# Designs tried in a protein design chat: VH-VL binders against q8ixk2r445to577. Part 157

Target 1, 133 residues: q8ixk2r445to577
Amino acid sequence: FFGMLQNKGLTDYCFDYNPPDENQIVGHQVILYLCHGMGQNQFFEYTSQKEIRYNTHQPEGCIAVEAGMDTLIMHLCEETAPENQKFILQEDGSLFHEQSKKCVQAARKESSDSFVPLLRDCTNSDHQKWFFK
Below, E stands for the ipSAE of ESMFold2; O stands for the ipSAE of OpenDDE; V2 stands for 0.75 times the mean of E and O plus 0.25 times the DockQ between their complexes.

## First folded at step 8 (VH-VL)

Design xf3 (framework fv_axatilimab; at its last look DockQ between E and O 0.91; V2 from the best seeds 0.00; counts 0 for: pae E 2.5 > 2)
Fold by ESMFold2, look of step 8:
Formats: C-alpha cells, structure tokens, sequence
Structure xf3 (fold): chain C 133 residues (1-133), chain A 120 residues (1-120), chain B 107 residues (1-107)
C-alpha cells in the first residue's frame, strides 16, 4: 500500500516525518500530524517485506524501533528488512511490531497536546487501528 | 471565549423530524482537528452520544440511531445541524452540542442544552 | 459496544472527605477515559481526559487514575461546590459511551 497512514481513533491524524535537515533523514522520530497530503511528509509505502518506507527521497528511509525503546525512528532501508523494521498491518487495522510483540498506538505526548505513534501492549483500541488513504 | 448554544423546537409529535442547530463562537470548524458532537440526556438518566462532525466533514453516528440521524455543518455561519427522523416519546431528552478540541472524542465545552419533548 | 459500569450510583459525604468513584469498562480502553461533572440544571463540565490529565482550570484536588478496564476519579478534599453528579466516558472506540453516573450528596 502507498499513501497516508491514518489513525482510526485519533480522527484525521496521519504518520508524519519532518526531519530538520532534508539531506539527513535518519535518526529522527516519526510523529502524528493532521492529515493534509502536502509535500513529502505524510507519504509512506507498506512493502511486501513488511516495511513502512519513507521513499519520496533517496536513500529511502524505513521506520524502526530501537532495542528497549517504544518510539518509531527513521533508519535507512536495507536490502533484506531487519527484524526491528518489520510491522504487520493486520486485517483488523492493528499495526503489529513483530520483534517487540507490541502494537502501534496513537498517543498524546507527556505535558503536551501533540501526538506520536508509540509501541504499547496490543488491545482492541481504535487508537491502535491504522489504514492507508 | 468558547460558547455553544442549541436551538430548535421544544415540542415535537411522534413520527415528526427534529432539526436542532448548534451555533458556536470562539472557534471555527476550519481549525484543524476540531469537531462538534451531539449528546442527549433523558430526564434523570445517563448521557447518550448521538453524532460527531469534524473540520474536514468526517461524520460519525451512534449506530443504534444512524438511520435516523444526519449531521451537517455550515462553517461560514459557525453552525452544526442535527436532524433526527421518526421521533418517539422515548427520545424526550435534553440535547447538547459540544466541542471536540482534538480528534480523540472528548468534549471540552458544552452548550447549555435544549429540552425536547416528544408527545402527542 | 463498550459498556461503562460506574459505581457507586450515589454516595453521601461531608466537606473535607476524600471521595473515590470507579468506572469499569467492558474491555481495555487504553486509558482513553474522560470524567465530567454535572450540577443540577447545568451541562456537564470536562474534568479529566486520557484517564489522568487534568483539564485547564480544574482544581488540583481532582485526580484520575487507572489502566486497562479499571479507572478511578478521586476528590482529595471535598468542597461545597463539588456536590454534583459525575460521569465517566470512554473515548477509545466508537460508539462513545458513558457511565451511569455517581451522585455525590451532602451527608
């Protein structure tokens, strides 16, 4: 699938990646932002290798979770997807991270009304349901 | 200051269609993430959610009532309209409109409510 | 649909008392729970969202806690203006659902 990855429970919010330097796309956190479709920030590809790719620029970025972390960080894609970059988008809309055995949830940041995707124990929450648009 | 106010008839007959208008100020449905919802409360009973509408015209209805409800907005007038068909005496309630400040469905500002009685 | 079971349905308390109200969800709601206060003849007022976040302008004697299916509203020292009916609401899944309410009365 390709497009904007939208949250069911947090209405009209999408995965968004806005690195401070367009020429250095790795190492920054994926956020949630109002779905708008402008520029390159909100377009991702879900691949047959179960990657979520930021591929509107070269080299392509792949979303990863670093060991012991619950945040989604941009890494470089590799020819064979590393385990920490594999997500299963299930038929019910849940986005399962195989290595950690956790699901991606839309969450409010501490002391803020801004939002980020975080790994949490899997539930039936609409905030753990995602779809491409 | 954020305010909302409900308007519409105080009395409707069974089978008639109810039309309620929420007029608000201090915010706009052009603002990202913002929505307006409708909630009702029968006398002495709990609150029941009816419908939400968001700034990009996404609409959500209580599925137990969805074939009876229509929600729409007029952003230029700062209004949201709820229409409910085939009214019945069990629909007698105070009807509230309320603001949803983000897309996650809590209601931070409420109107004062309007009482609607359904009776022959 | 997620059922919200609120208890007790009513309680009597004195000014200065610590008051605890509970709300049980029929499934895990991932801390997407709001608490409202409603005084007679008035609209509900948002107190807490996301289970534990205090709405702006709400006194710090109000607090929320809980996870999974079990949630609690606490008033640490009850004031005269706190006599009201309190409702929980899950904001995790549609349809949105409310608890049956807890009426807090003067003892």
Amino acid sequence: as target 1 above (133 residues)
Amino acid sequence: EVTLKESGPALVKPTQTLTLTCTFSGFSLSTYGVGVGWIRQPPGKALEWLANIYWRDSKYYNPSLKNRLTISKDTSKNQVVLTMTNMDPVDTATYYCARIPYGDHEFDYWGQGTMVTVSS
Amino acid sequence: DIQMTQSPSSLSASVGDRVTITCLASQDISEYLAWYQQKPGKAPKLLIYDASRLESGVPSRFSGSGSGTDYTLTISSLQPEDFATYYCQQHDNLPLTFGGGTKVEIK
Scores: ipSAE 0.520, ipTM 0.859, lowest interface PAE 2.5, mean pLDDT 91
Fold by OpenDDE, look of step 8:
Structure xf3 (fold): chain C 133 residues (1-133), chain A 120 residues (1-120), chain B 107 residues (1-107)
Amino acid sequence: as target 1 above (133 residues)
Amino acid sequence: EVTLKESGPALVKPTQTLTLTCTFSGFSLSTYGVGVGWIRQPPGKALEWLANIYWRDSKYYNPSLKNRLTISKDTSKNQVVLTMTNMDPVDTATYYCARIPYGDHEFDYWGQGTMVTVSS
Amino acid sequence: DIQMTQSPSSLSASVGDRVTITCLASQDISEYLAWYQQKPGKAPKLLIYDASRLESGVPSRFSGSGSGTDYTLTISSLQPEDFATYYCQQHDNLPLTFGGGTKVEIK
């Protein structure tokens, strides 16, 4: 699966990543932004290694969850996907992080009208449902 | 200032189709993330969600009424139209249109509502 | 569909009273809960969204709390203009659903 990773609950919002330096793509937080279909910042791929790859730059970035965090941070992809980079995109659209045993949820940031994907306890929330478009 | 106003017939006969128009100002459906929804309220009863439409033309309907509902927008006119077929006296209610901010599903601005009575 | 059970259906209170209204969802709605105020013959007015976020222009005496399936709207000190019917609405899953309402009347 590849393309825009769009949320069901938060209408027309997609995974978005825009590093300040195109040559240094790791270390920043993945956010949600309105789906625009222009590629690049919103182009992701779900791989057979259960990675969510940011596949518009070399070296390729993979979304990871750092210890003790509930945010999605871009790391470099590795030959063998590390445990903190493994996600299961379920048939029902839920995006499950194996290591934390939590689901990715579209959430409003505190004190802002911006949105980010956050790890939360898995529920039947439409905000935890995702699909590629 | 954000305003919404519902317009349409006050009286509809059973089996007829209801067409309601929401005309709004102070915002545009060309604005990213903005949506408009329809909600109805029978006299003395609770609120019932009907349908939403968003700036990218994403549409959602109440499944219990989906086969009867059609929602559309004319961005250039700042209008959203709701049609509901096969009206029945049970559909008698005040119908509201309301704005949705940021691709969410709550309604931050409402029209005054228009009363629709279904009667022979 | 998610059922929203609101309680009480009605209550009598006096100006200055602390008023609490409860909304119970049939499933976890992840704090995607809104509260509305509706006065007779008027459209609903948004008070709270995301369970606890106060809508702009709404007096601070209104507050929302809760998580999972249980949510509460609190009016810390009831004012004359607060006598109305209040509704909760989950904005997590489609179809969107509202509670049955709570009418706050003058004692």
Scores: ipSAE 0.921, ipTM 0.959, lowest interface PAE 0.5, mean pLDDT 96
ESMFold2 (binder alone), look of step 8: mean pLDDT 93; pTM 0.947

Design xf4 (framework fv_axatilimab; at its last look DockQ between E and O 0.95; V2 from the best seeds 0.81)
Fold by OpenDDE, look of step 8:
Structure xf4 (fold): chain C 133 residues (1-133), chain A 120 residues (1-120), chain B 107 residues (1-107)
Amino acid sequence: as target 1 above (133 residues)
Amino acid sequence: EVTLKESGPALVKPTQTLTLTCTFSGFSLSTYGVGVGWIRQPPGKALEWLANIYWRDHKYYNPSLKNRLTISKDTSKNQVVLTMTNMDPVDTATYYCARIPYGDYYFDYWGQGTMVTVSS
Amino acid sequence: DIQMTQSPSSLSASVGDRVTITCLASQDISDYLAWYQQKPGKAPKLLIYDASRLESGVPSRFSGSGSGTDYTLTISSLQPEDFATYYCQQHDNLPLTFGGGTKVEIK
C-alpha cells in the first residue's frame, strides 16, 4: 500500500511530514494535515516489513515510536525493521503499533487546532481508522 | 459572521419526498476542512443526526435512514441540499443544518431550524 | 451504534447552584464528546467539544470533564440564562449520536 495515509474520523486529513531540511529528514514528528494529493510530504508506503516508509527523499525514512513516547517520529529505515518501527495495518483500518500494543489515533494537539497521530489504547474509534488513498 | 438557514416545505404528505436547502454565509464549502451536517429533532424529543457533507464532496449518512437520504452541495451558491424520500408522520421534526469545523464530527454553528410536518 | 445515556433527564436548580450533568457512552469514545445548550424554540448551541474544550464565547462557568465512557458537564454557578436543555453528542464514531437531553429547570 502506498499514497496518502488518510484518517476516517478526521475527514480528509492525512499523514504529513515536512522536515526543515530535506537532506536531513530524521528526528521530527509526523503530523496530520489536510490531504492535498500532491505527493511529497504526504506520500507514504506500508511495506512487507510492516514499516511506514517516507520515501520521497533519500535515504528513506521510517516512522518510529521512541521509548516512552506516544508520538510518531521519523527515523532512518534499516535493513531489518526494528521493533519500534513495526505497524500492522489491520483489515478494519486500525493501525496497530506492535511494540507498544497501541493504535495510532488522529488527535488534536493541546491548546491548538493542529492535529497529530498519537498512540492510544485501541478502540473502535473512527479516529483510529486509516486507509491509503 | 457565520450564519445558516434552512428552507423548504413546512408540510409534506406521506410517501412524498422532502427537499431541504441550507443556505449559509460567513464561510465556504471550498474551504478545506469545512463541512455541513443535517440534524433533526422531533417535538419534545432528542436530536438525531442525518447526514454530513464536506468540502471535497465526502458524504456520510445515518445508516438507519441511508436509503432515504441524499445530501449534496452547491459551493457557488453556498448551499447544501438534503432530500429524504418516503416521508412518514414519524419524520415530523425540526430540521437543522449546521457547520462542521476541521473535518470533525461536531457542529459549531447551527441554523434556526425549519419545522417539517408530515401529514395527510 | 454508540448509545449516549444522559442523567438526570431533568433537574431543578436555583441561581447560583452548581449543576452537574452526566453522559454515559456505551463504549469508549476517547474524549470525543460535545455538549450543546438548547433553549425553547431555539437551535442548539455548542458549549464544549473534545470533552473539555470550551467553545469560543462560552462563559467559563461551563466546563467539561471525563474520560472513556463517562463524561460530565458542570455549571459552576447557574445563571438565569442557563435554564435550558443540554445534550451530549459523541463525535468519535459514525453514526453520530446524541444523549436524551437534560432539562435544567428553575426551582
Scores: ipSAE 0.918, ipTM 0.960, lowest interface PAE 0.5, mean pLDDT 96
Fold by ESMFold2, look of step 9:
Structure xf4 (fold): chain C 133 residues (1-133), chain A 120 residues (1-120), chain B 107 residues (1-107)
Amino acid sequence: as target 1 above (133 residues)
Amino acid sequence: EVTLKESGPALVKPTQTLTLTCTFSGFSLSTYGVGVGWIRQPPGKALEWLANIYWRDHKYYNPSLKNRLTISKDTSKNQVVLTMTNMDPVDTATYYCARIPYGDYYFDYWGQGTMVTVSS
Amino acid sequence: DIQMTQSPSSLSASVGDRVTITCLASQDISDYLAWYQQKPGKAPKLLIYDASRLESGVPSRFSGSGSGTDYTLTISSLQPEDFATYYCQQHDNLPLTFGGGTKVEIK
């Protein structure tokens, strides 16, 4: 799948990545932002290796979750996908992180009106449902 | 200041189509992330969600009423319109429109409501 | 569909009392729970969203707590203007559903 990765429970919110240095895309957090399709900040690819790739240039970025953390951070993609970069997009729209056995949820940041994807215990929430457009 | 106001007939007969207009100010449906929903409340009873419409024209309907409901907007007039076909006395209720922030599913500002009675 | 069960259906309390109202969801709603206040003849007013986030302009005597299926609205010191009916609403899944309401009356 390729395109904007949208949330069901937060209508018109998409995965968004805007690294401060275009030549160093590693180490920053993925956010959620209103879906607009302008530029390339909101275009991701779900690969046969179960990666979510930030598909703008070489070297490619892949979304990862570091051990013990719940935030989605950009790492470099590798020839064989590391376990912390593997997500299963289920038929019901849930986005399951294999290593942590948790699901990606659209979450509001503390004391803020901004949103980020975070790992949470899996539920049937519409806020844990994702689809490509 | 955010305000919403419902308008429409106070009385409809069974089988008629109800048309309700929500006119709002202090925000726009051309602004990102905003929606408007409709909720009704029969006298002395709980609230029931009817439909939502968002700034990019995404629409959601209560499935128990889906074939009877149509929601639309006119962004230039700051209006949202709900139509409900084949009215029945059980549809007697106060009808509210309300603003939805952030593409979410809750309602931060409500109109004062309009009472619609369905009777012969 | 997610059923929301509110309890109690009514209660009597005095000014200054601590009041708690509960809302049970038929499934985990991941803290996507709103609370509304409705006075007779008036529209509902949003108090709390995301289970515990206070809406702007709502007095700090109101608070929300809970997780999973069990949620609570607390009024720490009841004021005369707080006598009203309170509704919970899950904003987790479509269709959106409300609790049956809790009427808070003066003792």
Scores: ipSAE 0.624, ipTM 0.882, lowest interface PAE 1.8, mean pLDDT 91
ESMFold2, look of step 8: ipSAE 0.619; ipTM 0.882
ESMFold2 (binder alone), look of step 8: mean pLDDT 94; pTM 0.957
ESMFold2 (binder alone), look of step 9: mean pLDDT 94; pTM 0.955
OpenDDE, look of step 9: ipSAE 0.913; ipTM 0.958

Design xf5 (framework fv_axatilimab; at its last look DockQ between E and O 0.87; V2 from the best seeds 0.00; counts 0 for: pae E 2.1 > 2)
Fold by ESMFold2, look of step 8:
Structure xf5 (fold): chain C 133 residues (1-133), chain A 120 residues (1-120), chain B 107 residues (1-107)
Amino acid sequence: as target 1 above (133 residues)
Amino acid sequence: EVTLKESGPALVKPTQTLTLTCTFSGFSLSTHGVGVGWIRQPPGKALEWLANIYWRDSKYYNPSLKNRLTISKDTSKNQVVLTMTNMDPVDTATYYCARIPYGDYEFDYWGQGTMVTVSS
Amino acid sequence: DIQMTQSPSSLSASVGDRVTITCLASQDISDFLAWYQQKPGKAPKLLIYDASRLESGVPSRFSGSGSGTDYTLTISSLQPEDFATYYCQQHDNLPLTFGGGTKVEIK
């Protein structure tokens, strides 16, 4: 699948990656932003290795969750996908992180009305449902 | 200052179609992420969600009302319109419109409400 | 549809009392819960969203807590203007559903 990864419960919000240093795409958090499709910040590929790739930039980035954390962080893609970069996009739209056994949920940041994808215990929440547009 | 105001008939006969208009100020449906919803409250009873419409024209309806509802917007007039067909005395309620600020489902500003009575 | 069961249906309290209102969801709602205050003849007012996040301009004596299916609104020291009916609303899944309300009356 390729395109904008959109949330069901947070209407018209998409995965967005806009690192402050355009020459270093690693180590910054994936956010949610209103879907617009401009500037290539919102285009991701879901691969046969179960990666969510940010491949509009070289070197390519893959979304990861570091052990014990709940935030989605950009790492470099590797030839064989590491376990912390593997996500299962289920038929019901849930986005399951294999290593942590948790699901990706749209959530507000602690001290603001900005939104981010975070790992949470899996539920049937509309905010845990994702689809490519 | 964000305000919303409901307008429409106070009295409707059974089987008639109700049309309600929400006119708002202090925000626009051209603002990214914003929506407007409709909620009703029968006298002395709990609130019931009816429908939402969002800035890009996404629309959601309470399925319990069996397709009786239609929601639309006119962004240039700062209006949202709800139409409800085949009114029945059980539909007697105060009808509210309310703002959704961030594309989610919570309502931060509500209109004062308009009472609609359904009787012969 | 997610059923929201609110308790108690009514209570009597004095100014200065700590008041606790409970909302039970029929399934896990992932902290997507809002609380509203409604005074007679007036529209509901948003107090809390995301279970515990206080809406701007709402006094800090209001707080929300809970997780999963069990959620609580607390008023730490009841004031005269707090006598009202309180509703919870899950904002987790469509269709959106509200609790039956809790009427807080002066003792």
Scores: ipSAE 0.599, ipTM 0.868, lowest interface PAE 1.8, mean pLDDT 91
Fold by OpenDDE, look of step 8:
Structure xf5 (fold): chain C 133 residues (1-133), chain A 120 residues (1-120), chain B 107 residues (1-107)
Amino acid sequence: as target 1 above (133 residues)
Amino acid sequence: EVTLKESGPALVKPTQTLTLTCTFSGFSLSTHGVGVGWIRQPPGKALEWLANIYWRDSKYYNPSLKNRLTISKDTSKNQVVLTMTNMDPVDTATYYCARIPYGDYEFDYWGQGTMVTVSS
Amino acid sequence: DIQMTQSPSSLSASVGDRVTITCLASQDISDFLAWYQQKPGKAPKLLIYDASRLESGVPSRFSGSGSGTDYTLTISSLQPEDFATYYCQQHDNLPLTFGGGTKVEIK
């Protein structure tokens, strides 16, 4: 699966990553932004290693969850996907993080127009449903 | 200032189709993340959600009424239209259109509502 | 569908009273809960969203709390203009569903 990773509950919002330096793509938080279909910052891939890859830049980045955090942070992809980079995109659209045993949820951050994907207890929330477009 | 206003017939006969128009100002459905929903309320009863439409033309319907509902938008006119087929007296209610901010499911601005009576 | 059970259906209170309204969801709605105020012959007015976020322009005497399936709207000191019917609405899953309402009347 690849393309825009769009949320169901937060209508027309997609995974978005815009590093301040294209040569240093790691270490920043993945956010949610309006789906624009232009690729680039919103192009992701779900791999057979259960990674969510950001591969519009080289080297390729993979979404990771750092210890004690509930945010999604970009790390470099590794030959063997580390445990904190493994996700299961379920048939029902839920995005499950194996290590934390939590689901990725679209959430409002500091303001009404600021949204981020966060790890939360898994529910049947539409905000925890994702699909590629 | 955000405003919404419902318009349509006050009286509909059973089996007829209801067409309601929501005309709004102070915002545009060309604005990213914005949506408009329809909610109805029978006299003295609770609220019931009907349908949503968003700026990218994403549409959602109440499954219990989906086969009867059609929602559309005319961005250039700042209008959203709801049609409901096969009206029945049980569909008598005040019908509201309301704005949805930021792609959400809640409604931050509402029209005054229009009363629709279904009667022979 | 998610059922929203609101309680009480009605209550009588006096100006200055602390009023509490409860909304119970049939499943965990992850804090995606809104509260509306509706006065007779008027459209609902959004008070709270995301369980506890106060809508702009809403007086601070209104507050929302709760988590999981249980949520509460609190009016810290009831004012004359607060006599109305209040509705909760889950904005977590489609179809969107509302509570049965709570009418706050003058004692």
Scores: ipSAE 0.903, ipTM 0.953, lowest interface PAE 0.5, mean pLDDT 95
ESMFold2 (binder alone), look of step 8: mean pLDDT 92; pTM 0.942
ESMFold2, look of step 9: ipSAE 0.564; ipTM 0.863
ESMFold2 (binder alone), look of step 9: mean pLDDT 93; pTM 0.945
OpenDDE, look of step 9: ipSAE 0.899; ipTM 0.952

Design xf6 (framework fv_axatilimab; at its last look DockQ between E and O 0.85; V2 from the best seeds 0.00; counts 0 for: pae E 2.5 > 2)
Fold by ESMFold2, look of step 8:
Structure xf6 (fold): chain C 133 residues (1-133), chain A 120 residues (1-120), chain B 107 residues (1-107)
Amino acid sequence: as target 1 above (133 residues)
Amino acid sequence: EVTLKESGPALVKPTQTLTLTCTFSGFSLSTYGVGVGWIRQPPGKALEWLANIYWRDHKYYNPSLKNRLTISKDTSKNQVVLTMTNMDPVDTATYYCARIPYGDYEFDYWGQGTMVTVSS
Amino acid sequence: DIQMTQSPSSLSASVGDRVTITCLASQDISNYLAWYQQKPGKAPKLLIYYASRLESGVPSRFSGSGSGTDYTLTISSLQPEDFATYYCQQHDNLPLTFGGGTKVEIK
């Protein structure tokens, strides 16, 4: 799948990646932002290796979660996807992170009304359902 | 200042169709993520969600009432309209419209409500 | 459908009392819970969303806590204007559902 990765529970919110320098795409957090499709910040590819790739630029980025963390961070893609970069997008829309055994949920940031994708215990929440458009 | 106001008939007879209009100001349904919902409250009873409509025309209905409800919007008039068919005395309630900020499901600003009585 | 069970259905309290109201969801709602205050003849007023976020303009004596299925609204020092009915609402899944309410009365 390729396109904008949207949330069911937050109408018209998309994965968004806006690195400060387009040549330095590693190490920054993925956020949720209102879907607009401008500037290539909201386009991702879900690959056969279960990666979520930010590949509208070079070098390509893959979303990862570092051990013990719950935030989605951009890493460089590798030839064989590391375990911390593997996400299973289920037919019901849940997005399961294999290494942590948790699901991606839209969550509010700690001290603001903006949203970010975070790992949480898997539930049937509308906020844990995702789809490409 | 964000305001919403419900308008429509105070009395309807059983089997009639109820049409309610929510007219709002201080925000626009052209704003990304914004929605308007309808909630009712029978006298002395708890709140019941009816329907939501969002800026991009996504619509959601309470499944228990789905075949009776229609929600629509006119963004240029700052209006949302709810129709409910086949009214019955058990539908007697105060009907509210309310704003949904940023695509979620909570209601931050409510209209004053309009009481609708269904009787013969 | 997510059932919201609110308790107590009513309580009596004096000005200055600490009041707690609980809301139990039939499944994990991931902190997507709102609290509303409603006075007789008036529309509900949003107090708290996302379990613990205080809505702008709401006094700091109101607070929300909880996670998973169990959530609590606390009024740290009850004021005369706080005598009202309080409702929880899960805002996690459609259809949206409300608790049955807790009427806070003058003791």
Scores: ipSAE 0.507, ipTM 0.847, lowest interface PAE 2.5, mean pLDDT 90
Fold by OpenDDE, look of step 8:
Structure xf6 (fold): chain C 133 residues (1-133), chain A 120 residues (1-120), chain B 107 residues (1-107)
Amino acid sequence: as target 1 above (133 residues)
Amino acid sequence: EVTLKESGPALVKPTQTLTLTCTFSGFSLSTYGVGVGWIRQPPGKALEWLANIYWRDHKYYNPSLKNRLTISKDTSKNQVVLTMTNMDPVDTATYYCARIPYGDYEFDYWGQGTMVTVSS
Amino acid sequence: DIQMTQSPSSLSASVGDRVTITCLASQDISNYLAWYQQKPGKAPKLLIYYASRLESGVPSRFSGSGSGTDYTLTISSLQPEDFATYYCQQHDNLPLTFGGGTKVEIK
């Protein structure tokens, strides 16, 4: 699967990553932004290694969850996907992080107009359902 | 200032189709993250969600009424239309349209509502 | 569908009283809970969204709290204009569902 990774509950919001430096793509947080369909910052791929890859830049970035964190941070992809980069996109649309055993949820930041994907306990929330478009 | 106003018939006969129009100002359905929903309220009863429509024409319906409901928009007129087929006296209610911010599911501005009575 | 159970269905209170209304969801709704105020013959008015976020223009005496399945609307000091019916609404899952309402009446 590849393209925009869109949330169900938060209508027309997609995974978005916009690093300050295109040559240094790691270390920043993945956010949610209105789906624009222009690729670039919203183009992701779900791989056979259970990675969510950011494929617009080289070297390729993979979404990771750092120890003790509930945010999604961009790391470099590795030959063998590390445990903190493994996700399961399930049939019901839930995006399950294997290591933390939590699900990715579209969440509001302190500001009502800003949103981020966060790890939360898995529920049947529409905000925990994702699909590629 | 954001405003919404419902319009349509006050009286509908059983089995007929209800068509309601929501005309709004102060915002546009061409704006990203904006939606409009319909909610009804029978006299003395609680609120019931009917349908949502968003700026990219995403539509959601209450599954209990889905086969009877159609929601559409005319962005150029700042209007959203709801049709409901096969009306029954049980559908007698005040019908509201309301704005949805940020692609969400809550309603921050409401119309005054229009009372629809289904009777022979 | 998610059922929203609101309690009490009605209560009597006096100006200055602290009022608490509870909303119980049939499943975890992850803080996606809104509160509305409705006066007779008027449309609902949004008070709180995302469990605890106060809508612009709403007096600070209104507050929302809770998590998981249990949520509460609190009016710290009831004012004359606060006598109304209050509804909770989960905004987590479709179909959207409302509580049965709580009528706050003058004692």
Scores: ipSAE 0.900, ipTM 0.952, lowest interface PAE 0.5, mean pLDDT 96
ESMFold2 (binder alone), look of step 8: mean pLDDT 93; pTM 0.947

